VHH binders against q86w26r167to484. Designs and how they scored, part 16

Target 1, 318 residues: q86w26r167to484
Amino acid sequence: SLVVLQGSAGTGKTTLARKMVLDWATGTLYPGRFDYVFYVSCKEVVLLLESKLEQLLFWCCGDNQAPVTEILRQPERLLFILDGFDELQRPFEEKLKKRGLSPKESLLHLLIRRHTLPTCSLLITTRPLALRNLEPLLKQARHVHILGFSEEERARYFSSYFTDEKQADRAFDIVQKNDILYKACQVPGICWVVCSWLQGQMERGKVVLETPRNSTDIFMAYVSTFLPPDDDGGCSELSRHRVLRSLCSLAAEGIQHQRFLFEEAELRKHNLDGPRLAAFLSSNDYQLGLAIKKFYSFRHISFQDFFHAMSYLVKEDQ

## First folded at step 4 (VHH)

Design p30 (framework vhh_7ubx_2)
Fold by ESMFold2-Fast, scan of step 4:
Structure p30 (fold): chain B 318 residues (1-318), chain A 125 residues (1-125)
Amino acid sequence: as target 1 above (318 residues)
Amino acid sequence: QVQLVESGGGLVQPGGSLRLSCAASGFTFSDYAMTWVRQAPGKGPEWIATISSGGSTMRDDSTKGRFTISRDNAKNTLYLQMTSLKPEDTALYYCARYSELTLVGEGETITFDYRGPGTQVTVSS
């Protein structure tokens, strides 16, 4: 069977997918139905050494000694969770674009089209915007919509986010009294942005006086908190503006080339210092063959969307 | 009486490696999923990795390239192999018996019913 989970927000779908793997492994989900459940992060598929099912299985297991032949003996007892189809990357090389999809990207397309392991079960998560690319690959699929956090889930999130109980209570009270913020927090990723912003304000002893009018205002409040003007005056606006332009440029290049993992060297080409931008960019070290290589990504896909949208406004102002 | 006791922490230079151990007693270790969590001073707990009773692993993306979780059911012991250590890895590391995965902040955390007292890892020149 094939199920497509549609929804906004990056973290909620990923958490659900990972929880399903652990619940299966502990015997509480799908008891007796699957011998193996594989979690596949679509944005990481580009990092595979070879476009072979064997390499995908080694990647998922974290073990180059995994018994591939035994695993593939009963395909109907396999579940693949393809997380973030909308983040599936394409290689930048012009030659590969002219010849079609990269071999690594092609492997997932073969799985979805049921040309590879036609009897296995698939669960695919995606943002709705990628459905036009996904639907032509599907012969038959059940669609499920993820609506985001319930009111109770929002309350639990705030209680879990803050280490200090008093801060959690204050933050939730602020959000609950603001209809725009409260409804925006239905999206887990925006809930994280709002909590991070409020924590920053409270730790700096600042009072929240202004009400955000839309999602752009929420993201701008976050940017102002974590990329503020320097304390010593006029030079701060130029440095802040340059960093914002560089983030917009990186986001635009990512969207343009459908890329979501960035090498450390590429950040340097955009004049970005990854460690100093931890509020916007996360880093991960990947074992590629015998080497460990660092990649950066926007902490939430909504940041890449936001900075990409801002790239048009910055261009229009000049 | 359920007991979890961590060991293997200490002072290490950036780029170094450490192997943490967790000795479990008072329950059937092989029947439970186990997890590693760390907490830096002034920060909340951060989930590192979970391993099922059968050996399947789920790891936090920020550390999975440098940290490996494993277990030895015959010895009732959980391990965390840490490589390419950074100053930001400085924290109290503790093992816990897995209960549930939940979303907290920008990442994921584990609800657990028992945890050890922790072992301190300090990464400094």
Scores: ipSAE 0.242, ipTM 0.603, lowest interface PAE 4.2, mean pLDDT 78

Design p31 (framework vhh_7ubx_2)
Fold by ESMFold2-Fast, scan of step 4:
Structure p31 (fold): chain B 318 residues (1-318), chain A 125 residues (1-125)
Amino acid sequence: as target 1 above (318 residues)
Amino acid sequence: QVQLVESGGGLVQPGGSLRLSCAASGFTFSDYAMTWVRQAPGKGPEWIATISSGGSTMRDDSTKGRFTISRDNAKNTLYLQMTSLKPEDTALYYCARYSELTLVGEGETLSFDYRGPGTQVTVSS
């Protein structure tokens, strides 16, 4: 069977996918149905040594000694969770004109088209706009929409995010006072951005006098909190405007080339100091053969979208 | 009364190691999945790892090679072994009882029934 979970950026698709893996491992979900459940982050597929099923299994298991032959003995007892199809680097063959296909994307392509392991089960998460790219690969699929947070889930998120109950209550009160913010928090990723912003304001002893009125205002509030106006205090080697322009450039390059993982050298090309931009960029160390290599990604895909959109405004301001 | 108490944090030099402990009481520890989460000042909570009641683990890729989650059900204790520590690992580290509803992570739902007060880890020379 093949199921497509669709939802807007930050609607909890990745959280749901990871919860399914844990619930299966604990015996709560699909008891006795699958022998192995493989979680595949689509943005990381380009890091595979080779576009081979064996390498994908080694990657998923974190073990180059994983028993591939045993695992593949009963393919109908396998579940692959392909998380973030919209974050898959480079388009599949049908969308490539000049450079030909990417072998790493071809493996996922073959799995989705049911040419590789046709009897296995697949769960794919994606943003709706990427369905145009995914649909041509599908022979038969059930589609499920992720709707985001209920009112109860939003309240629980705020309570869980803040260590201090008093801070949680204050943050939630601010959000409830603004119906636009409250509704926007139906998107879990927006809850994270809003809570991060409010926590930053509270820790700096600032009073929240103006609340954001839309998603752009929300992201701008976050940016203003973690990248304050340039100050000659030695806190940053780059000016605020230079850093913002560089983040916009990195995001635009990522969208243009459908890339979501960036090497440290690429950050340096854009004059970005990854460790100092931890509010916007996360890093992970990946073992590629005998080497360990650091890659950066935007903390939330919505940041990459936001900075990309902002890049057009910056160009017009020129 | 459910209670979680972390210990083992402190100041450590880059490249060093620390072992964090979380003492659980007030519930049947062996029946619940347990999680380690960290939070640096001005940043959102970052999920590190979860261990099921049966011992199966799920780990964040950024720390997978350096951090190991484990548990001792006889002692009602959860552990996090941290190696090759970096300045970026400086944060308040919490243990939490995993909720049946959601996982912990940035840009994702954060849900747990109970969380400890945390133990501070500072990586500096």
Scores: ipSAE 0.012, ipTM 0.341, lowest interface PAE 8.4, mean pLDDT 75

Design p32 (framework vhh_7ubx_2)
Fold by ESMFold2-Fast, scan of step 4:
Structure p32 (fold): chain B 318 residues (1-318), chain A 125 residues (1-125)
Amino acid sequence: as target 1 above (318 residues)
Amino acid sequence: QVQLVESGGGLVQPGGSLRLSCAASGFTFSDYAMTWVRQAPGKGPEWIATISSGGSTMRDDSTKGRFTISRDNAKNTLYLQMTSLKPEDTALYYCARYSELTLVGEGETVYFDYRGPGTQVTVSS
């Protein structure tokens, strides 16, 4: 069985996929159907030590001693959740045309085409932009759309985001009074950006006076809050513009080469200090063989898209 | 509390038709996407169709053309019209609601899949 979950950036596909794993583990979802459910982050598959099914299973189990032979004894009782197909390292359409394929990308390709473990079940999440690359691999798939927040769900999101009830009420009141913001918050990822921006404004004692008119204005409001303009003629003003250009450059390089995980050395190449940019970048430590390595990613995929778009507009000549 | 109650199931001969209903209560029905899911004996749950709050529909290709999902927001009711029924359509049919509520940060969680108890559809001669 193969199911494709599709939805625009920030519609909660990853959160839903992770929740399905938890609900399966507690016996709430698919009771008695699967012995193992494997969550595979497509952007992380490039970190596998070698392009082998065994290595993928070790990665998913977090244990190099995982009983691969036992796990593979009944492939029809396995579910693989391939999260973020649009975040694979190289464009899938390129792979179909090339005579030689990336070994790690070939492994996921073989799973989707049903050449490896043909009786297992697959759940794939993706943004619509990658469907043209995914659909040629599929024989018959069920499609499910992630639709976003209702008005009641937006209210509950604000209550859950803010630990202080009064801050939650204030933030939601601001959003409700702005039709553009209120409608935009039906997309969970935009709701997160808006809440983060408002929390930043409130914590810095600032009053929200400017009314965003579109998603670009919303992202610009967030950037202005967490990367504010320096005072006139200061050295720090040049530093701010440099950091913005560097973020745009990092995002553009990522989009150009279809990369979403960045090594600390790559950030240094762009003169970026990861810990100081926690508002835009998150980090995780990964166990790669005998080494632990830190990788950064944009907190939300929409940030990478936004900064990439900004890379065509940001200009500094002096 | 959120409640979903299915009805309309029963025994039907191959080639027959059947209409399932799902009565929703405890939430603002018109604000939510709704789905039909079925579970055949010895099989896991199988998605059938989804209808958005705005009325847009998505259906599984294997039932496309035979099953139609619809809703009546004034009556807080979800429907599944089934035609040209086959023995392999025999299953317990569930009504389900999906929603996303985020506790923001890296520890996001989702409220989804409030399901009813289901209504049995048996296709046999």
Scores: ipSAE 0.000, ipTM 0.114, lowest interface PAE 17.2, mean pLDDT 72

Design p33 (framework vhh_7ubx_2)
Fold by ESMFold2-Fast, scan of step 4:
Structure p33 (fold): chain B 318 residues (1-318), chain A 125 residues (1-125)
Amino acid sequence: as target 1 above (318 residues)
Amino acid sequence: QVQLVESGGGLVQPGGSLRLSCAASGFTFSDYAMTWVRQAPGKGPEWIATISSGGSTMRDDSTKGRFTISRDNAKNTLYLQMTSLKPEDTALYYCARYSELTLVGEGESVDFDYRGPGTQVTVSS
């Protein structure tokens, strides 16, 4: 089956697509339907030097030893999420005019045209205007418009997030008085981050006098609330910077390999203590035969993108 | 310079009909999806309907049996035909250039980059 999700830039299409991967991995989405779900960033795939399906699978798995033959044994049990088809719009259009396609673009086009793995499932996210370039490639597709939270749904979300009605009303009032925060809360994941930040401020008895102005400021406010600097001279001051650097490194590694689940050993490699970082990381137990394995993920998928972006600023300080 | 100007609002009796128009200028109207949104006094904005550049429509379930969105690309004009009007339909109605919509469960939201000043619709006896 092929589904196209439509929405403008900055609407959380990437967050929603990545949450689908996470929800599948935790068994809450499409249980028993897919053996593998591959997230393909159209923005990043254009940087790939190879144009072979096997190389794309190695990229998605983060492992050049991935069992390609086993993965491809039942193509109908595969889901590919092609995130950001509009990222290919301008180069794609120019290549069509020249009657040729780059190797990287041709691979994605073959998947969309159903020439490669015709029985697999595809989920494509795109801006509405890019549909004019996508529609000629489609044989049969279901189109879904991405709808964010209405004003009533934002109010309802705040009420459900906070058990105390007075705290819910106060938090929502703060958000409504800030146009940027209010609009940002149309994205459900941003709404969660904002609520978490406000809850932390209220629990610490702080007066919210300065409100974030954009999504970066929102994430910075959240990080500052749950990972404050230690003012007393000593080891704790270095610990804050080490934890931030480690979270940035974990996020960068995850983005590089398109991974959203991390084993305990991976956290230890980055000097991270999963339980102590509950504000940023969530854990779930998975059955592997008779064994139970714990995996960690960023509590909100936008955190991974945020910490990855922050990795550039941390490197500049070094 | 993008401009959207609504007209056709006014006072109408319950059960009556009105046709709202939105004149667009300053952009290639036929390239954009267009939206109708309303806001009642003391309430937040409520999405009514969106129409694509090609004419396909998406409508809110609470009004889709009574309201119809349409467009005339040759005249750069968007329309909202309203029938069987109720006092609860009293609101400021404005047109907007579609920016984005995101589907979340039962949820809906309106995101637009430009909107008109609106036209007031009052339904009373």
Scores: ipSAE 0.000, ipTM 0.101, lowest interface PAE 18.4, mean pLDDT 70

Design p34 (framework vhh_7ubx_2)
Fold by ESMFold2-Fast, scan of step 4:
Structure p34 (fold): chain B 318 residues (1-318), chain A 125 residues (1-125)
Amino acid sequence: as target 1 above (318 residues)
Amino acid sequence: QVQLVESGGGLVQPGGSLRLSCAASGFTFSDYAMTWVRQAPGKGPEWIATISSGGYTMRDDSTKGRFTISRDNAKNTLYLQMTSLKPEDTALYYCARYSELTLVGEGETVTFDYRGPGTQVTVSS
């Protein structure tokens, strides 16, 4: 079977996919149905050493010496979760200097087209915008839409986000009193942005005087809290405008070329200091052969989308 | 009585390696998924990795290129192999019996029913 799980940026598709793997592994999901469940992050496929199914399985199992031959003996007992099909890098846009990007992408296409392991089960997550690229690969698929947090799930998220219960109660009270914020928090990614913003305000001793009126205001409130005017840690070297412009440029490059992982050298090209921008960028270390290499990504895909959209406004202002 | 005891922490130079161990008792270790979590001073707990009873692993993206979780069911022991250690890896490292992966805090985290007292890892010159 093949299921496509679709939803807008930040609706919790990745966490749901990863939770499914662990729920299967603990026996609570699909008991007796699958011998192996493989979680594949589509944005990371470009980092594979070789464009072979064996290397994909090794990547998914980590440092496990899994018996590839035995695993592939019963393909009908395998489930592959292909997370973030919309983040799969296109071959002609390869900038990581990894030969075989086309064969690596072709491997996932062969799985989706059912040419490789035709009896295995597939779960694919994607944003709706990538369906045009995905649909030609599908023969028969069920589609499921992810709609986001219930009211109870929002309350639980706030309680879990803050280590201090008083801060959690205060933050949730602020959000509940603002109909726009409360509804926006139906999207888990927006919940994270809102909670991060409120925690930042509370830790800096600031009072929330004005509440956001739309999604742009929400993201701008976050930016103002974690990248305040003239308080960028470099005084005369980096201004808020300069850093914002650089983030917008990085986001635009990423979206235009379907790239979601950035090397330190690329950040330096944009005059960005990754460690200083931890509020906007996360870093991950990947083992590529015998070397460990650091890559950066936007902490949430919604940030990349936000900064890309803002790149037009920044260019228009100048 | 469920008991988890971590060991193997200490002071290590940047770029160094450490292997943490967690000795489990009071339950059938081989039946449970196990997890490693760390907590730096003034910060909330950060999930590192989870391993199923069958050896299936899932790791946090920020450390998965440098950290490897493994287990020895015959010895009732959980391991965390850490390489290319950085000053920011300085934290108290806990082993815990896995319950659920959830979307909370700064993204993904885990809940657990039992955890150990932790072993301190300090990365400094």
Scores: ipSAE 0.432, ipTM 0.758, lowest interface PAE 2.4, mean pLDDT 80

Design p35 (framework vhh_7ubx_2)
Fold by ESMFold2-Fast, scan of step 4:
Structure p35 (fold): chain B 318 residues (1-318), chain A 125 residues (1-125)
Amino acid sequence: as target 1 above (318 residues)
Amino acid sequence: QVQLVESGGGLVQPGGSLRLSCAASGFTFSDYAMTWVRQAPGKGPEWIATISSGGRTMRDDSTKGRFTISRDNAKNTLYLQMTSLKPEDTALYYCARYSELTLVGEGETVTFDYRGPGTQVTVSS
């Protein structure tokens, strides 16, 4: 079977996909239905894997001794979760058209088209903007739209996010008294941003007087909390503006070229190698052949979208 | 045989209103939640609103103030009332029968198993 799970940025698609793998492994989801469930991050696979099914399976298992022949014996007992199809898309390379070069189709495209392992089950998560590129690959699919957190689910999220019950109650009270903020928390990714911002304010003993009025204000509040001016004069203002411009440049570059993983050298080129970045970027080490490379990504794809949007406002002359 | 047939689309000027209808047959209409979905040229499908068998509605925030979903179980008909139409509302609008996924994680989900052929709405001067 093939199912497409779609929703706007931050609606919890990745969290749901990862939870399905965990629930399957613990025996609570699809008991007896699948022998193997493979989680494939489209953001990560674009850089690491191309056309070899064996290498994809080794990567998913974290073991180059994984029994590929045994795994592929019953393809109908396999589930592939292709997380973030929108992060797989790349703009067509103009020079390749001119040179008459045809890039080989991605292994993931062959899986989606049912040319490879036609009887396996697929779950694909994507933002709606990539659906026009996905639909030509599909013979038939069921569509699921994520609507966001119910009011009860928002309350549970706040209680699970904060370790201290009093902090959870205070944060939720602040959010409930702001209609825009409460409604915005219907989106799980926004809910995380709001909780992180409020936790930062509360840990610093600050009183929350001015509350965000829309999603842009929510992200601006978060940015202001984790990238504040140092109150030492004009030099700190210049430093803050440079970091913001660099983040906007990195986000715009990534969106334009369909890149969501960045090397340490690229961050250094943008002067983005400081402790302040932990609030916006996460890092992971990847084994590429005999080498270990560190890659950075925005903690949430919504941050990359936000900074990309800001790049139109903060961009000035070169 | 499940059948869904949309009607009421057409050409309308910005700021205008339209009422879409969806006639359902081949199943017990009153037992199912129903959904409106639209698809603009070159774009993927966009969920608009769902109405439960009991009449409770869920709506997309971008259209919530302008669009209203309703149903008449006696006539086996689903409706979408659209007001203050904008050029960006130009799309093929179709109705769908809600089908529930038991897999629940974060957030509410909407699935559908049957859709109509759609009715075209064009907002232009």
Scores: ipSAE 0.000, ipTM 0.158, lowest interface PAE 18.0, mean pLDDT 71

Design p36 (framework vhh_7ubx_2)
Fold by ESMFold2-Fast, scan of step 4:
Structure p36 (fold): chain B 318 residues (1-318), chain A 125 residues (1-125)
Amino acid sequence: as target 1 above (318 residues)
Amino acid sequence: QVQLVESGGGLVQPGGSLRLSCAASGFTFSDYAMTWVRQAPGKGPEWIATIYSGGSTMRDDSTKGRFTISRDNAKNTLYLQMTSLKPEDTALYYCARYSELTLVGEGETVTFDYRGPGTQVTVSS
């Protein structure tokens, strides 16, 4: 069976996909139906050594000794969760074989077209815009829409985000009394941004006196909290603007080239210090052959989208 | 080839009701989420509601008690039922093929592939 989970940026598709794997492993989801459930991050598929099913299975298991032959004995008992089809990365053009798709992308396309493991089950998450690329690959699929948070789900999110109940209550009170913040928190990714901003303010002993006046202010409040001016009174505004322009440039280049994972060297090319920008960028170490390599990504996909959108506004004022 | 054409706008008294329609052509209507957006003079576009291909809806909290979005896939038509209209509802209303909700500019901005030319709603006191 093939199911497509679609929803706008930040609607919790990745969180839901990861929770499904955990719930299956604990016996609460699909009991007795699957022997293996493989979580495949589409943005990470480009890191595979070879575009082969065996390499994909080694990657998903975190183990080059995974028993591929045993796993593939009953393909109808396999579930692949292809998370973030819209984030499927393209290698640079010089590495393409000119017949459209890279070998690594074609492996996922063969799975979706049911040419590889035709009896396995697939769950694909994607933004609606990428359906134009996905639908030609589908024969029969059930579509499920992720809408975002109800009012009750927003309240529950705040309660679960904060470890301190007093902080949770105060944060939710601030948001609930501000129509712009409350509406924006229908998007789970924006809930995370808002909660992170408020937690940062509270932990620094700051009183939240000026609340966002529009949705752009929500993101800028987060940016201002985690990218403050330099302590030196000289040119701190210019330094801050340069970092913002660099983040916008990185995001724009990523979108333009369908890249969501960035090497340290690429960050340095944009004059960015990855560890210092932990509020905006996360890092992971990957075993590539015999080497361990660090890659950075925007902490939330909506950050890359927002910085990309901001790149047009920054250019306008140049 | 994709076309969206709105109708049903006009002049209405405060407290009145209007039903807007959007006729879609050039694509498989039932496969796409559809949205209603309005733009008042001197303001950016304001998202009102989205209805997904499966029939589920998301609505702006300020209007959800007064406005209802619906669709008729057999007729390739999107609807917006508006009740208890206020002068503040005066705007150009247009339908769009939904692509993404993005937070940029002066408010929540809906990104879309295509939009109609709009239908004017004027609520006069």
Scores: ipSAE 0.000, ipTM 0.115, lowest interface PAE 19.5, mean pLDDT 73

Design p37 (framework vhh_7ubx_2)
Fold by ESMFold2-Fast, scan of step 4:
Structure p37 (fold): chain B 318 residues (1-318), chain A 125 residues (1-125)
Amino acid sequence: as target 1 above (318 residues)
Amino acid sequence: QVQLVESGGGLVQPGGSLRLSCAASGFTFSDYAMTWVRQAPGKGPEWIATIRSGGSTMRDDSTKGRFTISRDNAKNTLYLQMTSLKPEDTALYYCARYSELTLVGEGETVTFDYRGPGTQVTVSS
C-alpha cells in the first residue's frame, strides 16, 4: 500500500512518522504486520538518489553486513517511511542535474512508482506544495492529512490529561490567556509538553511567572521544571550541565543514525540513568522471540529534535 | 451509493467572494467530518479545511481568516465561504468525506474515502 501523509508546516508530520516507527518497534502499532520498518529522512538526498536498494538497506540497518536476502524474502512485510518529500524539492532537482540523472534512475522514483518492491508498503510525508512533484510518480495512493488540534480538541485534551478537574481548568486558563501557547497546542505533541510542564509546576507549588513566547521557550520551561538549576541539595550546576550535555549527545547520535530506540548499554555510554530521567526518557519492553529486551526513547519525540538542536550550543568547556 | 456534488464556483475578480456548496447523499451526513480540497492547474491536491461531526473546524494557515467552512446537517450540505480571493486561489475545489485514521499517540490523521467531481473557481481580472 502507498500512503501520502500531508500537512502544513508545524502540523507534526515528522513527529507522527517517527512515532509510528517507535510504536511499531514496541509492538503497539501494526503488531505482526511488518518484519522491518525503514525510516528514511529526505534530508539524506544522496541516499535516495542511489540506484541500488541494497545500499539503502545497509544504511537503514547501520551495517554493511545486513542480511539483504533475508530482509527481501517477504517484501509485503516491509514498510518504508520517506519523511519530508518537500525537503527534496530543490536539492533533488539540483542533485539530479549535477549527476546527469533522470528521475527514472533514482531509487526514490523506483520505490514510489512501484518498479522496485511493488508489494512493500510506503508512507511518504510532505507539505501540500510539493504534491505537484510527487503526484506524477504515484500510481495509486491513499492521502492522509494531519489537521492538528481544533479549539475543542485542545480543551478536551486538557480535560483528559488531568485527572483533577481543578488542575485541568487552571492549566487551560493559563494557556488560553497566552495566544502563543494556545496556538502552539494545535500540535498534539506540543500540547502534551505544555500540559506536562504545567502539571509539574502545579505539583511543585510554583507560580507561572513567565509564560513561553515560542516552542523553544516551551521546551526550556519543561527542562527547567524537571531538571531545575540550584535547589538546596537537588542538582549542582555542573551536574545539571553534564546531564543536559549527555541528553544532547544521545539525541544527536539518534538523529545522525536515524534511530529513536536506544538500548540500556547506549544510555550507559552517555552516562544516563534512564529510570531516574523519566521526565525525558521512557522505556518499553520489546519481545524478540522468547527474549524480552528493554528499549529507551525520548518521552516526547520532539525532545530528540530539541536536544539535538541544543547540541550545537552545549559543548565541552575548553 | 455515496455521492458528493459541488456547486457555486465561477469567475470572480481579485478581492471578491464566493460561497461553495457540497450536497451529500447516500450516508448519514451528520456522523462524518467533511473537508474541502483544491487542485490548482499543474499542482497536486491541497487540503483547505475540515469540519468535524461536532462542528469544530481546522483550516490551512495560507487561507486562515479568508475561508470559513460550515455545515447544515438538516440539508446534508457542506459550505466554504471564500473572501478576499487572490489569483493563487484559482483551482478546482472538491468536497470529500473524512475518514479518520486512528494512530496511537499524535494527532488526528485524515483519509478521504469519497470525493466529488469538483467545482472550478477562477480568480482573474
Scores: ipSAE 0.000, ipTM 0.266, lowest interface PAE 14.0, mean pLDDT 74

